# Ledger of designs, part 8: VH-VL binders against UPF0292 protein AF_0905

Target 1, 124 residues: UPF0292 protein AF_0905, of Archaeoglobus fulgidus (o29357)
Amino acid sequence: MEDYKPFFEAIDELKEKSENGWVVVVEGKKDVRSLRAIGVSGEIVVFTGYASTADTLKDRKVIILTDSDAKGMEIEKGLVEALKTYGKIPDVEIKRKIFSNVRKEISKVEEISAFYEKISGIEL

## First folded at step 18 (VH-VL)

Design ab4 (from b7 with heavy chain S30T)
Fold by OpenDDE, fold request of step 20:
Structure ab4 (fold): chain C 124 residues (1-124), chain A 121 residues (1-121), chain B 112 residues (1-112)
Amino acid sequence: as target 1 above (124 residues)
Amino acid sequence: EVQLVQSGAEVKKPGSSVKVSCKASGYTFTDYHISWVRQAPGQGLEWMGRIIPIYGEAYYAQKFQGRVTITADESTSTAYMELSSLRSEDTAVYYCAREGYYGKDWYFDYWGQGTLVTVSS
Amino acid sequence: NFMLTQPHSVSESPGKTVTISCTRSSGSIADDYVKWYQQRPGSAPTTVIYEDNQRPSGVPDRFSGSIDSSSNSASLTISGLKTEDEADYYCQSYDSSLYGWVFGGGTKLTVL
């Protein structure tokens, strides 16, 4: 548990920001389910295209939480660029904190809930 | 209605270059990606490269690196594929395709009509 | 880098079921989602399967996709084969090291 303290802290930060009105952008519905399972309760938006997704978020505080793989990074980068057109700087650090502290055990957002359950011993 | 309309057939000499255009419509150009795929007569599909218009990065198949350039013009919603140092084996139908996003994945959901490029001496 | 290998051709009678395999040469077939495209003569390809086993709108449920990790392969299965299914079929997967796409060699499906 101690070894995963940074992971849990990142998750707590995610939940806290989500509760305070930050919108979390994810790649797909499986990701939504995973985040809901761990207690993310705020608005979650599923990616539908770079510009279109950014347009829906132009007036919001945004957390980008895509997968920590090549495709996820592309989506993240594109969303960052798209949001930039509105002068918006999204939070991409929570993603980094989450996946950098799991020792490559997971790379997909959809895996977060199962991983959380596994390491915490808490049934979700 | 989503459409990808490509430029017309080309006849080229070996050693020359060809630039094929692909004009996209019916959607926000910067929402998705554009890939280029060719197909030689009687052969299979061969991915050449792709571009991500929103931030302008292109990626190429190793086979074509240094010889192909893929660009995109957001103002005209048009992608381009330029292939240089043409050889007879470059004779093929060249397709542009939109990489659309569905579920949690990308796939080529719309294709141009294809552009025949004939390379002959 | 990896290659996707498909059988050159398959054939079957109408109403029957055919399966087209797509074997990845290295890495895991599960590393990236597999797509399947159908191409009829003189036409551009169209998607029949994405995300391993999902069908785009308009694709009949006779088409199904699956992954077999033990053989490191994907499969396209067409049940209730129809004459209109006669076409070339290509599998496709994303190569993260290439930041691009890899197509299988294609399979010609003949409806007898």
Scores: ipSAE 0.922, ipTM 0.960, lowest interface PAE 0.4, mean pLDDT 96
Fold by ESMFold2, look of step 19:
Structure ab4 (fold): chain C 124 residues (1-124), chain A 121 residues (1-121), chain B 112 residues (1-112)
Amino acid sequence: as target 1 above (124 residues)
Amino acid sequence: EVQLVQSGAEVKKPGSSVKVSCKASGYTFTDYHISWVRQAPGQGLEWMGRIIPIYGEAYYAQKFQGRVTITADESTSTAYMELSSLRSEDTAVYYCAREGYYGKDWYFDYWGQGTLVTVSS
Amino acid sequence: NFMLTQPHSVSESPGKTVTISCTRSSGSIADDYVKWYQQRPGSAPTTVIYEDNQRPSGVPDRFSGSIDSSSNSASLTISGLKTEDEADYYCQSYDSSLYGWVFGGGTKLTVL
């Protein structure tokens, strides 16, 4: 059986940072809906290209929350490089914390809300 | 308007190399990826490899590993594909294509005009 | 490492509907999104479907895409066939083990 306490703690950290002005970057609109459903209340932006996304975020605190798969890692790596140009280091660790404890069950950000509901028993 | 302009047609001898350029304009070059695709006469599309210009890494189809080198020059917004040890079966039209992003997906949204490479003895 | 298999050719009359299949040889067709490209003679390909079933701006709604997990395949459906639809069609999917792309073999559509 899986111990999901670290997953819930990572979600709580994400929500807290979002409430405190950190901008979350995701791959698509379904990811936005999933994060809203679990209570992420701050700004969420959808990736539109490495340089263009980084430009909109150059003055912000950033969390990169792309999928835990090959494509999501490509986007994460490219965004880290693009933000480095502005002297910015985004948070990539919250994603690691979220998926490391549940990677057998989910790998996509859009799956988080349904999974959260399933393991918590809380209807979202 | 987004445009990919490739270098002109080439005639090469077996055993030589060819380097095709792909000049991108109308968008920020480091926003997206570039793929290279070839098409031999009367044949289908064959993916050769891709590059992610923002961090300069390239990935290759297994068939071409060791013979193809794909690079990008941010300062000129230009991608390059070099194919070495040419054989007659490498005669093809070589395309570059932009991997654009929409929704949660990459797709080849703009293509270069193609570069005919003819390998003849 | 998978292949995408398409019929070599299909044909149908103007005004009718045609479906072009794209079957994945190993792993799941749902592992990554399927794209469809149209190539008219003498031209570079253009995209008609991305994200399995989405159309780029300017592509008519008579082009549609679908996924069938039970047959491990994708399909491109073109309704209301027009003579201008006569072209080669390629499916494509990402292979995460290669960090790269796989094209189907292509299907020649003839509008009779």
Scores: ipSAE 0.849, ipTM 0.918, lowest interface PAE 0.5, mean pLDDT 94
Fold by OpenDDE, fold request of step 20:
Formats: structure tokens, sequence, C-alpha cells
Structure ab4 (fold): chain C 124 residues (1-124), chain A 121 residues (1-121), chain B 112 residues (1-112)
């Protein structure tokens, strides 16, 4: 459990920001379900294209939480570029904190809830 | 309506180059990706490469690296594929395709009409 | 890098069910979602399956996709075969090492 302390801290930060009005951008509906299961309660937006998604979020505080794989990295990079056109800098560090501290046990956002349950011993 | 309109058929000599265009419309050009796929007569689909217009990076199949260049012009919503050092084996229909996003993944949801490139002496 | 292998051809009578396989040579078929494309003669391909088993709007539910990890393969199943289903079918998957796409060799489906 101690080895996963940074993971839980990242999750807590995610929840806190979400509760304070930050919008979380994810890749798909499975990701939404996973984040809801662990208690993320704020607005979650599913990616629908780089420019279009950025346009809907141009006046919001944004967390980008895509998968930690090649496709997820592309989506993150493109969203960062798109949001930059509006002078917006999204939070991409929460993603890094989440996936860098799980020792490659998971790489997809949809896997977060099951992983959380496994390591915490808490039934979600 | 989403459309990809490609440039017309080309006849080329071996050793020359060809540049095919693909004009996209009906959507925001920088929302998605553009891939290029070719198909030789009676053969299967062969992925050549793709471009991500929002930040301008292109990726290529190993077979074509060094010989193919894919670019995009956001101002005209047009993607380009240039193939150099043409050989008879390059005779094929060349397609551009949009990589659209659905669910949690990309797939080629719209295609150009294809451009026949004939390489002959 | 990996290859996707399909049978060269399959044939069946109208009303019957056909299955086209797509086997990945290395890595896991589950590492990336499989797509299936239909190409009728003289036309550009169209998507019939994405995300292994999802159908785009307009694709009839006669088309279904599945994954078999034990054989490292994907399958396209067409039930209630119609003459209009006669076409070439291609599977496709993303190669993360290439940052690009791999197509299967294609399967010609003949409706008898």
Amino acid sequence: as target 1 above (124 residues)
Amino acid sequence: EVQLVQSGAEVKKPGSSVKVSCKASGYTFTDYHISWVRQAPGQGLEWMGRIIPIYGEAYYAQKFQGRVTITADESTSTAYMELSSLRSEDTAVYYCAREGYYGKDWYFDYWGQGTLVTVSS
Amino acid sequence: NFMLTQPHSVSESPGKTVTISCTRSSGSIADDYVKWYQQRPGSAPTTVIYEDNQRPSGVPDRFSGSIDSSSNSASLTISGLKTEDEADYYCQSYDSSLYGWVFGGGTKLTVL
C-alpha cells in the first residue's frame, strides 16, 4: 500500500480539482465510468476531435486524462495544441502522476477503478 | 456532409515523382487525421502513412520511408502525398482517408474517391 | 511490427453465415481494437466494424465482430448473407511501434 501512496495522492488531487470546477477530458465512455466509480464527481468530457473539444473548453480549467499509450499521447498532444490557440494550458501532470506510480500495471484510464479497488481493498 | 476530394489520375515515368492532393470539407480539418492508402491492381490495401494536421507530424510505413512525404495545409484543408523515385510497382489507386474518432478509437470513416497513378516507360 | 493474416477467399449461399478470420503474427490481438472494412468492386472501402465489435450507423446487425485471444485472432461474422455482401473485406489494427496502421491481406467473399 505504501508503494501506491503517490497514486492515491494523484487520485485525491483529481477528485479535488474536479469538485472545484475543473473539467476532465477523457477518451471514451468507459473512462467516464471508471472515474465515476472512484468518486470523480465533476464534469467529464469525452474527446470528439482536437479543435472541437478544445473549443468547448476554451473558458474552463482543464485536466487531460487520456490513456498512457501511443494513441492517448497523440490525443493529449493534439488537445494541448488546440487549447493553446485559446491561451489555455491544461493540467497534464495528474495523468503523469497516476500512471507513473503504478509500475506499468495499468495504462488505460478505464482500468483505474478496478486497479483502485484491488490495491485499496475497498469495494467500489 | 464530409467529403474528401482527390486530384485526378496521373501518368508518370519511372524515376519521376507524383504529388496527390486530398481536399477535405464538411468538418473541422484539424479535428482528426488523414491517412494515405494505396491499392495495386487486384491487390489489397496498403497503408503508406498519415498526418496529424493539428500539430503537423507525419508517420510513414517503413516500406516508403525516405520516398514518401505527407503534408497538410490547414488554410485550404488539404492533405498531400508525394511519392518519389517512382517504379512500375507503384502503379496503383491511391486513397486518402479521414481517421475519425468514435467510442474510444480511430477508424477510416471517410475516403477519397481514389487517384490512379500509372508508372510506365 | 506485426502482420494480419486473412484467408484469401470465402464463399457461401445467401441466407447462410460466414466468418472471416484475421490473425495477428506477434503481440496480442487485444493490444489494439480491430477494424473491419468492406470494399465493393470499383469503390472505396467502408467501415463495417470498429472497436472489435461495434457497428457504425447504417451497418446492419448481420455484421458482427469478435476477438479470440487464444488464437490471437479477430473474426468478422456475416449472418443472413445477401448478394450485396459480396465484396473484399479487410481487417486493420494499429501498430504502436510504427505509429501507423496495418491491414490484413483481404478476403474475397463470394455469394454463391
Scores: ipSAE 0.922, ipTM 0.960, lowest interface PAE 0.4, mean pLDDT 96
Fold by ESMFold2, last read:
Structure ab4 (fold): chain C 124 residues (1-124), chain A 121 residues (1-121), chain B 112 residues (1-112)
Amino acid sequence: as target 1 above (124 residues)
Amino acid sequence: EVQLVQSGAEVKKPGSSVKVSCKASGYTFTDYHISWVRQAPGQGLEWMGRIIPIYGEAYYAQKFQGRVTITADESTSTAYMELSSLRSEDTAVYYCAREGYYGKDWYFDYWGQGTLVTVSS
Amino acid sequence: NFMLTQPHSVSESPGKTVTISCTRSSGSIADDYVKWYQQRPGSAPTTVIYEDNQRPSGVPDRFSGSIDSSSNSASLTISGLKTEDEADYYCQSYDSSLYGWVFGGGTKLTVL
């Protein structure tokens, strides 16, 4: 039995925060396309390096939405550390909520839109 | 221009240790990672380990676990690799390499010039 | 841990096409991106392919990379072979269980 309630609630929270000025950091261009497809409307930034990415985000509210795998956790940890130098605490919890009950099906942000469409029955 | 400059060649006795430095320039040191790779004469590339300078964590190939130590000094933009309990089979060229990020992938985009370490009685 | 196995050597004539294979021993070749490095004697390696099939800036488009999930392998293909392509070639992939890297054993390409 799959329980997708936390997934949908996390997606809704992501979209709400994005609409309210939070910037979402992702690993690549395919992730941007996936998030746009499900209705994330605010600013999305692609990771280019820990300090350099953090510098562009130093005056913003930040959600880190990297893949739920070893490399994505590596990038998340480094971004958290880099943003700390500006006194910023990024949201890392939305990623946890998105993937916690679907990790056996998907682990990459670029997979979210197709998965969302599949389990919701909504054509994107 | 991105550049990794390693310390000079060393001749060491068996049982001693060696510490090779890798000074990075031309980029923000804490943007990326540093890996260490060695190559014995006539042999292939052998990954030894890596460090993520932004939070100082290092990871090692199983073969070197326990006798290699990789560190980074953010203030000098320098990474270090120390290999202990040297034997003749540790004679090799030791490279540092930057793990750069492009697209959605990390790869070794810049390499140091290499440091020859010769272990001889 | 997994291993990446490459042929020890390959050879081909100038102007022709050569393919160098890289077979992953356990887990899927598709689990992590494959990189390819070129090393000429006496020099540090340089990257010719990343993200399975992408070329760094300055690498000629006659270098291409591909993945074959059915044989659990990656391939480096060099078309229009030139004498300057004579070098050792290494594939590389990430091992997520170790937060570390694995190199293939290397392939000596001879251009006859």
Scores: ipSAE 0.877, ipTM 0.927, lowest interface PAE 0.4, mean pLDDT 94
Fold by ESMFold2, fold request of step 20:
Structure ab4 (fold): chain C 124 residues (1-124), chain A 121 residues (1-121), chain B 112 residues (1-112)
Amino acid sequence: as target 1 above (124 residues)
Amino acid sequence: EVQLVQSGAEVKKPGSSVKVSCKASGYTFTDYHISWVRQAPGQGLEWMGRIIPIYGEAYYAQKFQGRVTITADESTSTAYMELSSLRSEDTAVYYCAREGYYGKDWYFDYWGQGTLVTVSS
Amino acid sequence: NFMLTQPHSVSESPGKTVTISCTRSSGSIADDYVKWYQQRPGSAPTTVIYEDNQRPSGVPDRFSGSIDSSSNSASLTISGLKTEDEADYYCQSYDSSLYGWVFGGGTKLTVL
């Protein structure tokens, strides 16, 4: 139970950056709904293609929050490469912090909201 | 709009190599991936490999490992598949296909017209 | 490494409903989305289902897809069969262990 502190800290960091103008990139609409449910209030964009998505983000601070699986890592790698052409380095570490010790329970961004609600009543 | 145009049919001798081109148009080439699929006469579809042009990495089916090379040239929006050490069972139609992204899924949304490669002595 | 197994052929009369199965040999059918492709003789394949049960634009709503975890299989269902549906049908899924794709063996649909 107490081993979820890093998860909650990563979610707090995500929410704070979102409030301060960082744009979050996700794989689909269910991911958007999940992040809204836990209080991510800033701009969230859905991946539509590497170069096209990067072009919409070329003047922004970016967090890549794709699923913690093989396909999500492919999208992350391609977006990092595409943003590099604009001299931008996106945050890829918040995703790692979110999933690092909860991978056994969840691996998809759309699962975050239900998981968060399940464990949020645990006293420290 | 989106088109994948492949190079023409080839007749090859056993032991030689073939290189098939796939020129993409109507979209930003580095937005998506390219897969190669073949179909021998009277047979089903067989995935050979894929490339992710934005970072240039290719992945291959185990059956073709060591014989197939897939590359991409962003400047010409063209993918290539080269198959070496050809034998008669490599006679097939070779397709390129774009891996498009819709919803939260990748699928082969556009296909080239196919390239017949005949391996005959 | 898994295989996708389909019946070799199925047949049904116009106006009726047919179901084509796609069984995964190892791991779960739910691990990755299933796609279905239609191929008419002499033509390149086209997509009729993606994301297990979604239709690309222009695909009639008589085409539907489903997943059955208990049999570790996917199904393509075509209702209101038309003679134009006569084609080969292939299921496909992603294999994350090889960063690549797996096709089923294909099913020849005959509309009599």
Scores: ipSAE 0.879, ipTM 0.924, lowest interface PAE 0.4, mean pLDDT 93

Design ab4 (from b7 with heavy chain S30T)
Fold by ESMFold2, last read:
Structure ab4 (fold): chain C 124 residues (1-124), chain A 121 residues (1-121), chain B 112 residues (1-112)
Amino acid sequence: as target 1 above (124 residues)
Amino acid sequence: EVQLVQSGAEVKKPGSSVKVSCKASGYTFTDYHISWVRQAPGQGLEWMGRIIPIYGEAYYAQKFQGRVTITADESTSTAYMELSSLRSEDTAVYYCAREGYYGKDWYFDYWGQGTLVTVSS
Amino acid sequence: NFMLTQPHSVSESPGKTVTISCTRSSGSIADDYVKWYQQRPGSAPTTVIYEDNQRPSGVPDRFSGSIDSSSNSASLTISGLKTEDEADYYCQSYDSSLYGWVFGGGTKLTVL
């Protein structure tokens, strides 16, 4: 059994939720390109500020997929707080599942597509 | 039109404290962060600490830990920096700066005009 | 916990090109984006470079930034130097271990 099974399962969950109307929030355009490369097909929104981003997402199902580092956790925490004012709870667990067993190798969303290709052998 | 306006210059005695205000306007205050930076006469920029107003947490440079308190009041869009146990080495211009977000980076995109704090006997 | 080291001063003639270095003492310069700030006498700083090599709106394209991983440094390059460019310049990076910012010591640019 491969060390990366939970990583692939989390990617599959992300893709399925994206297909079912969940909006993914990321830190920048390179993150969007990385997620498109692995097949995330639904709406992806780039963070522009806590309150402003939350306001555009207040009627949506939201996955927060920021980098797994200090800055990414700050953005995640602020978005969770901002969305809470609308009574919304975003999914923050898919990020945890994606990075939990691969954090020694990658920590940024923009790195996901190249890493996926490396460990799967599948050219994206 | 983004603007950060700081409170006026202060003259303080050693051992006292000072509280500098930074009123923000022209943007949604809880979108971004606020940092405080000081500059002693003839010296470079020294980062003191920051606050994330959306959830009210502050972080401090080790040098100032225990002496500085940074707060924010969302209702007035104002950040505050209080420095205690003042000594002559704290004589400096104190700046607030907005940490704006562009591309995938935070940087200090707008600065207050600076507040001169003079600590003298 | 790292330092950013800059030359104390640099000088060059109008119309020429100057480069200001910013060397990181530990860890990689590429760990976090480098920003550059310009400070004219008596004024608050303003940003001239963010995200290593991007210019804020209104900053002339003669200002450019670059990263050299082999020397663990960043550089600010100003081409077509103008007398109005005479200022102090600071590099800056984020230190995730402190949830905070680090400034370089600053470089005084003299345009002679």
Scores: ipSAE 0.875, ipTM 0.924, lowest interface PAE 0.4, mean pLDDT 94
Fold by ESMFold2, fold request of step 20:
Structure ab4 (fold): chain C 124 residues (1-124), chain A 121 residues (1-121), chain B 112 residues (1-112)
Amino acid sequence: as target 1 above (124 residues)
Amino acid sequence: EVQLVQSGAEVKKPGSSVKVSCKASGYTFTDYHISWVRQAPGQGLEWMGRIIPIYGEAYYAQKFQGRVTITADESTSTAYMELSSLRSEDTAVYYCAREGYYGKDWYFDYWGQGTLVTVSS
Amino acid sequence: NFMLTQPHSVSESPGKTVTISCTRSSGSIADDYVKWYQQRPGSAPTTVIYEDNQRPSGVPDRFSGSIDSSSNSASLTISGLKTEDEADYYCQSYDSSLYGWVFGGGTKLTVL
């Protein structure tokens, strides 16, 4: 467990912010199910396009949680740019904290719940 | 609804350049990406490059690196592809295509009508 | 950097089933979703399959896609062939190393 302490701390931070009104943006429905399974309880929206998604979120606090791969980074960069036009700075650091020490094991948000169960021993 | 309308056919001399426009309508231009694909007579589809209009970055197939420039103008919802140092082998139909997002996948969901570029000496 | 290889042509009779293969040269076919495009003569391509096996709205359910990891390939299957299915078909996948797209060489489907 101590080998994965940063991962669990990042998950706890994600859950805390979600409970406190931060909206999490993900790439697809499987990502939503994965995050719900580990206890993310607040609003989660699925990316539908850079400007359209940003417009929906312009009055909200936002966490971008796209996959840790080339396509996920493209989506993140575009969403950051789109939200900038509303003077908003989304949180992109929670994603990096989640994947930083586990990228060799997982890189997709949809994989988080199974991985969490595996390393914690907690059945979800 | 969604439309990609390209500029008209061009006849060019070797060594010149061509700039093809792709005007998008029926959606928010900065929601998605634009790719350029060409097809020589009797040949298959060849990906040339793409642009992400929300931040204006373009990526190119290695074959076209240094000869192709892809740009986008948000204010007119128009993408452009410019190919320089034209040769007869560049004779082809040039397509723009929207990279739309569905489920968790990007794919070319709408295509322009194509622009025939003929390079002859 | 990889290539997608398709047979140059296939043919089959109306009412029958045809399968068009798409083999990836390096890396795994499962690394990114496979798309399939149909192109009739003189027309721009249209999408018939995305996300390996999903159909865009308006594409008949006789079009289906599949992935075979053992042969490192994808397949487009068209059942109940109709004469209007006569077209060129291209598979496509994303190459993260290039931030770009790769098309297969295309397959001419003849319905006789």
Scores: ipSAE 0.876, ipTM 0.922, lowest interface PAE 0.4, mean pLDDT 94
Fold by OpenDDE, last read:
Structure ab4 (fold): chain C 124 residues (1-124), chain A 121 residues (1-121), chain B 112 residues (1-112)
Amino acid sequence: as target 1 above (124 residues)
Amino acid sequence: EVQLVQSGAEVKKPGSSVKVSCKASGYTFTDYHISWVRQAPGQGLEWMGRIIPIYGEAYYAQKFQGRVTITADESTSTAYMELSSLRSEDTAVYYCAREGYYGKDWYFDYWGQGTLVTVSS
Amino acid sequence: NFMLTQPHSVSESPGKTVTISCTRSSGSIADDYVKWYQQRPGSAPTTVIYEDNQRPSGVPDRFSGSIDSSSNSASLTISGLKTEDEADYYCQSYDSSLYGWVFGGGTKLTVL
């Protein structure tokens, strides 16, 4: 059995930051549901466009948690650029920590809750 | 109201180049992407490439790599598609399209009116 | 890289139901959401389906989309066919290897 400790640590970090006022940006509503299911309780913003989304978050601590695929990476990159206009540097490392430690078993944020349940044995 | 307005019809000689413009309005230009799609007479839609204006990267279909250049000017909210080394087979209606974001995905939600490019000797 | 294959044409009488298939040659049809576009003669395409089965505002519920993983295909179904539905229909999906889009060959729908 693989060691998923880093995955759970990343999730815990996400939850902690979220509880401390960090805004999590995701791609869609399914992602929101997945993150809520695992206990992310802070504000979650759904992407609506690079500049527009960044404008709403220009004064916030931001975590970008998009999918670990080509489209998700594009959205991440665009959001980073857009936020940079406001001198904002978002957290993109939590995403890396989450998806780099699951050996590509999942690539979508919407899959996180099911994966969490599967690995932990905890029913969400 | 979102609009994409393209430049007018072009008649070109083989071997020449054509540059089609697509002026976007009604939304923040850097929110989304712009794709270029062409359609030869009686044929299907063919994706040529796209640009991500917010950070200026463009991607091209393999068929057109080295022959097509897609650019965007944020200051004028205009995207451009330049196709070089034109041949008769390039005769087509060329469309720009906005890649809008809905749900959790992109799709071509708005299209330009199309630009007819005729390549003839 | 992959291709999307559609039937060249389909036809049906008004009031009936038609289905247009879109088969992906490699990879999984589920790897990316499928879009469907309608194009009437002399006009630019318009979206009728996105995210496999979602309809944009203004698209009637007669239009529906589905995915069949077993056949690695997507389908556009038009029920209660109307004369105004006569058009070309194109499926579309994103090819991550090319960072670009792939269209099906298009299907001409004739309303008899």
Scores: ipSAE 0.923, ipTM 0.960, lowest interface PAE 0.4, mean pLDDT 96
Fold by OpenDDE, fold request of step 20:
Structure ab4 (fold): chain C 124 residues (1-124), chain A 121 residues (1-121), chain B 112 residues (1-112)
Amino acid sequence: as target 1 above (124 residues)
Amino acid sequence: EVQLVQSGAEVKKPGSSVKVSCKASGYTFTDYHISWVRQAPGQGLEWMGRIIPIYGEAYYAQKFQGRVTITADESTSTAYMELSSLRSEDTAVYYCAREGYYGKDWYFDYWGQGTLVTVSS
Amino acid sequence: NFMLTQPHSVSESPGKTVTISCTRSSGSIADDYVKWYQQRPGSAPTTVIYEDNQRPSGVPDRFSGSIDSSSNSASLTISGLKTEDEADYYCQSYDSSLYGWVFGGGTKLTVL
């Protein structure tokens, strides 16, 4: 269970930043539901295109939380590039912290809530 | 309205190269991807490769690796597909297609009208 | 790398239901969402299904998609077949190792 400490810390950081006005960008609605389920309460934006999404977030603090797979990485990279045009550097570390500390048990943001509950239940 | 307009038909000799253009309009070019798909006469769709205009990376089918080059010009919202060392088997209609994003995935939601490339001696 | 295998052709009378299969050779069909494209003669393809079972706007609900993990296949089902449904249909899936797309061989649907 100690091995999941970084995961929970990352989740806590996500929640904290979200509560403090950071916008979380995700791939789809299922991701939104998953994050809401674990207590992410701030604004969550669903990806609709690289440039367009970036434009809506050009003046915001942004967390990119896409899936830890080929498509998710691609979307992340594109969003980073798009936001860069506005001089914006998004937080991509939370994603890394989340998925690097789950022993490859999950790779999709939509899986986070179920995983969170599972691990939390084991700790109890 | 989203449109992909491709360059005109080409007739090429074996060993030569062809470069087909695909001009996109009706949306922000860097929002999505452009794929290239060809279809030989009476045959199925064959993915050749794609470009991600926002950061300019291209990916190719293994079959065409080293022989195809896909590029994009953001300033003109145009994608290009260049195929070299042409052979008769390359005779096909070449399509560009936009990879649009819906739900949580991409699909080819708009297609160019196709460009016939004929390779013959 | 994987291939998607479709039957070469299917045929049915108007009003009936047809199913076109798309079998993935390796990996899991569930590893990526399956798309289906319709190509009428002399035209570019158009999407009829994405995300396994979602229909784009304008696509009739006669078109439906499904996944069968046990057979590692996807299926396109067309109910209430119409003459206008006569076309070639292609399944498609993403190859993460290639960072690209794989099409099925296509299925010619003939409306009798």
Scores: ipSAE 0.919, ipTM 0.960, lowest interface PAE 0.4, mean pLDDT 96

